# VH-VL binders against q6p0a1: the designs that were tried, part 17

Target 1, 160 residues: q6p0a1
Amino acid sequence: TQPHAGQPMDSTSVGGGLQEPEAPEVMFELLWAGLELDVMGQLHIQDEELASTHPGRRLRLLLQHHVPSDLEGTEQWLQQLQDLRKGPPLSTWDFEHLLLTGLSCVYRLHAASEAEERGRWAQVFALLAQETLWDLCKGFCPQDRPPSLGSWASILDPFP
Key: E = the ipSAE of ESMFold2; O = the ipSAE of OpenDDE; V2 = 0.75 times the mean of E and O plus 0.25 times the DockQ between their complexes.

## First folded at step 12 (VH-VL; framework fv_masavibart)

Design k8 (at its last look DockQ between E and O 0.04; V2 from the best seeds 0.00; counts 0 for: pae E 12.6 > 2, placed apart)
Fold by ESMFold2, look of step 12:
Structure k8 (fold): chain C 160 residues (1-160), chain A 121 residues (1-121), chain B 110 residues (1-110)
Amino acid sequence: as target 1 above (160 residues)
Amino acid sequence: QVQLVESGGGVVQPGRSLRLSCAASGFTFSKYAMYWVRQAPGKGLEWVAVIWYDGSNKYYADSVKGRFTISRDNSKNTLYLQMNSLRTEDTAVYYCARRGYESDSYAFDIWGQGTLVTVSS
Amino acid sequence: QSALTQPASVSGSPGQSITISCTGTSSDVGKRKYVSWYQQHPGKAPKLMIYDVSNRPSGVSNRFSGSKSGNTASLTISGLQSEDEADYYCQSYAGHNTYVFGGGTKLTVL
């Protein structure tokens, strides 16, 4: 029989909210199914069947409400990340946002039709990737010698 | 109160150029992707082009790619279509259209009344 | 690019119900909720009647309804009236920033 409607839900049973990341395998399956960048600047899960699942709805809400959808917003968020370099590692929530924002930049880079626009997105993506490396490296790398993307940044930036 | 008004249509010879404009009013233009859709006389609707809300991305139907350029000026609430190397097959009424933002869909909820482009020798 | 298939014409008498079909592929109709329907009277701009398969914009009569089964979307008009006589187009987003319309269906009210 089902629990009574008035029964309190303890904190250990609250899962699948926006602050609780999905298991990596679930996220991989959603991203592998494909995202699509719409003309309003929003990333969509292309497969509507997967989009209707609880993990799919969570990803859609994250992409819709928490991932910047234009260059100015992405650059502002990048500055915030750079200001936090000396702090503790990002929470799992903030790290997920960093990765999704980087993914958004890749889609926008490939969707851009003009070379200047592609260059701007490629530069922002390279800097987000740099911040990702710094966060992964916290506690293991010298604070004044951040990791470098090396040749990958050159491959992704059409203007270097 | 929400409206779109196209202008710049006319009669031109093949190989010439025209620039269409679409003036938007009654809504926050910079929040919306904008579209051009055309209709040849006696024929159905054909999507022509789209531009993202901030002008960052543009996409075209294969029939016009390389000849037409969509653009926007968000400070003037105006959408443009630069039409180069016009052909007789480009003869149509050209509509500007807005994608419905609040519905989170790919539906065109607001249309202009259209402007006629005739490409004739 | 794929086009959506509609019948060229359909007719009905006042008060009847009529259904217009729109057949596409799994990628533009079957797995997507992004099907819209437009009404166009002669010399006028199209008007959005149904979006996201089955939703009506404000001001559209509840005589208009939409549905989808497999790769086919349907527009149903109940209680036909003379002002319903128009051309009707379905439209979908086919992915990869591609927008497709059906060829149109002329509805005649007899």
Scores: ipSAE 0.006, ipTM 0.554, lowest interface PAE 12.6, mean pLDDT 80
Fold by OpenDDE, look of step 12:
Structure k8 (fold): chain C 160 residues (1-160), chain A 121 residues (1-121), chain B 110 residues (1-110)
Amino acid sequence: as target 1 above (160 residues)
Amino acid sequence: QVQLVESGGGVVQPGRSLRLSCAASGFTFSKYAMYWVRQAPGKGLEWVAVIWYDGSNKYYADSVKGRFTISRDNSKNTLYLQMNSLRTEDTAVYYCARRGYESDSYAFDIWGQGTLVTVSS
Amino acid sequence: QSALTQPASVSGSPGQSITISCTGTSSDVGKRKYVSWYQQHPGKAPKLMIYDVSNRPSGVSNRFSGSKSGNTASLTISGLQSEDEADYYCQSYAGHNTYVFGGGTKLTVL
């Protein structure tokens, strides 16, 4: 577990804090500081001091406990998102979770040594991107069709 | 009352060692990252070292790296700075400071009064 | 690490407003919001006056305010009082688990 400079967040206090996304500027700063995959496949904030801040700790918890660390878990989350497609727009928390999951896929895609695994991560990433667009256009998408990512999606989606 | 009290300062010759202590009271010491900051006479503040709340991580300024060791005993509410191979440029008032446990802050919200270390031939 | 740049001294009359600048680089002050200001009276420990660019700790006078523009953070002291005469230091998180202080500014109340 990556050491923190500050007090460990109690699970009870974290629950409320996890539901409310941080300000976009704060999240950008955290992500801009860089993430890294460790040898165990866990995604971490590279800057430990930054990770020890309240927002950093929140992000850490999300990355460790909520963002899937494996392909199967990511695919499961994707399925859930697809099931929610016809429903109302995602909560801010779920939307953030979606974005972080997509980001996680990029790191894992890059880290993958096998072509098949890379392909699967790329596919999941593309599909998550589609879900992102779908959510953003909820209430505006005509005929209940997901928005097309165009040629980019076709390159990454093995199932055109 | 929240308080930090440094001790262990004194006059030493170059190449000698000295150990500073910082006694914490009035707060849960084990929940806070702790820092050493020094100030040479008539000069500005210089960050020296940091230690995580549980002692799991330590970082040092380049100026003291390899010579100084920060440590803590949470059972005693005490922060330490072991200073080896002391140099004349290490002459300073040494402050212990707590990093505030605020949502976004790296600020040092509590400071001790400092202890003077003089390295002279 | 290079110190943040502060003016060596500033002065003002009682009741005036003064501003102390703290200039860094795009990799420190410009990049991050973790800029703090400390007041230090002669022979005393530093006191936190501003954190996170503009937040004031409890017990600190509302005469003290902080701001940032680009790579420059600023401490403003309004309604200057004799007791404000002190050294002021800016500090920033410099990344990579390091901190940097400004060179300090001596404030004289005339």
Scores: ipSAE 0.335, ipTM 0.779, lowest interface PAE 2.1, mean pLDDT 87
ESMFold2 (binder alone), look of step 12: mean pLDDT 90; pTM 0.931

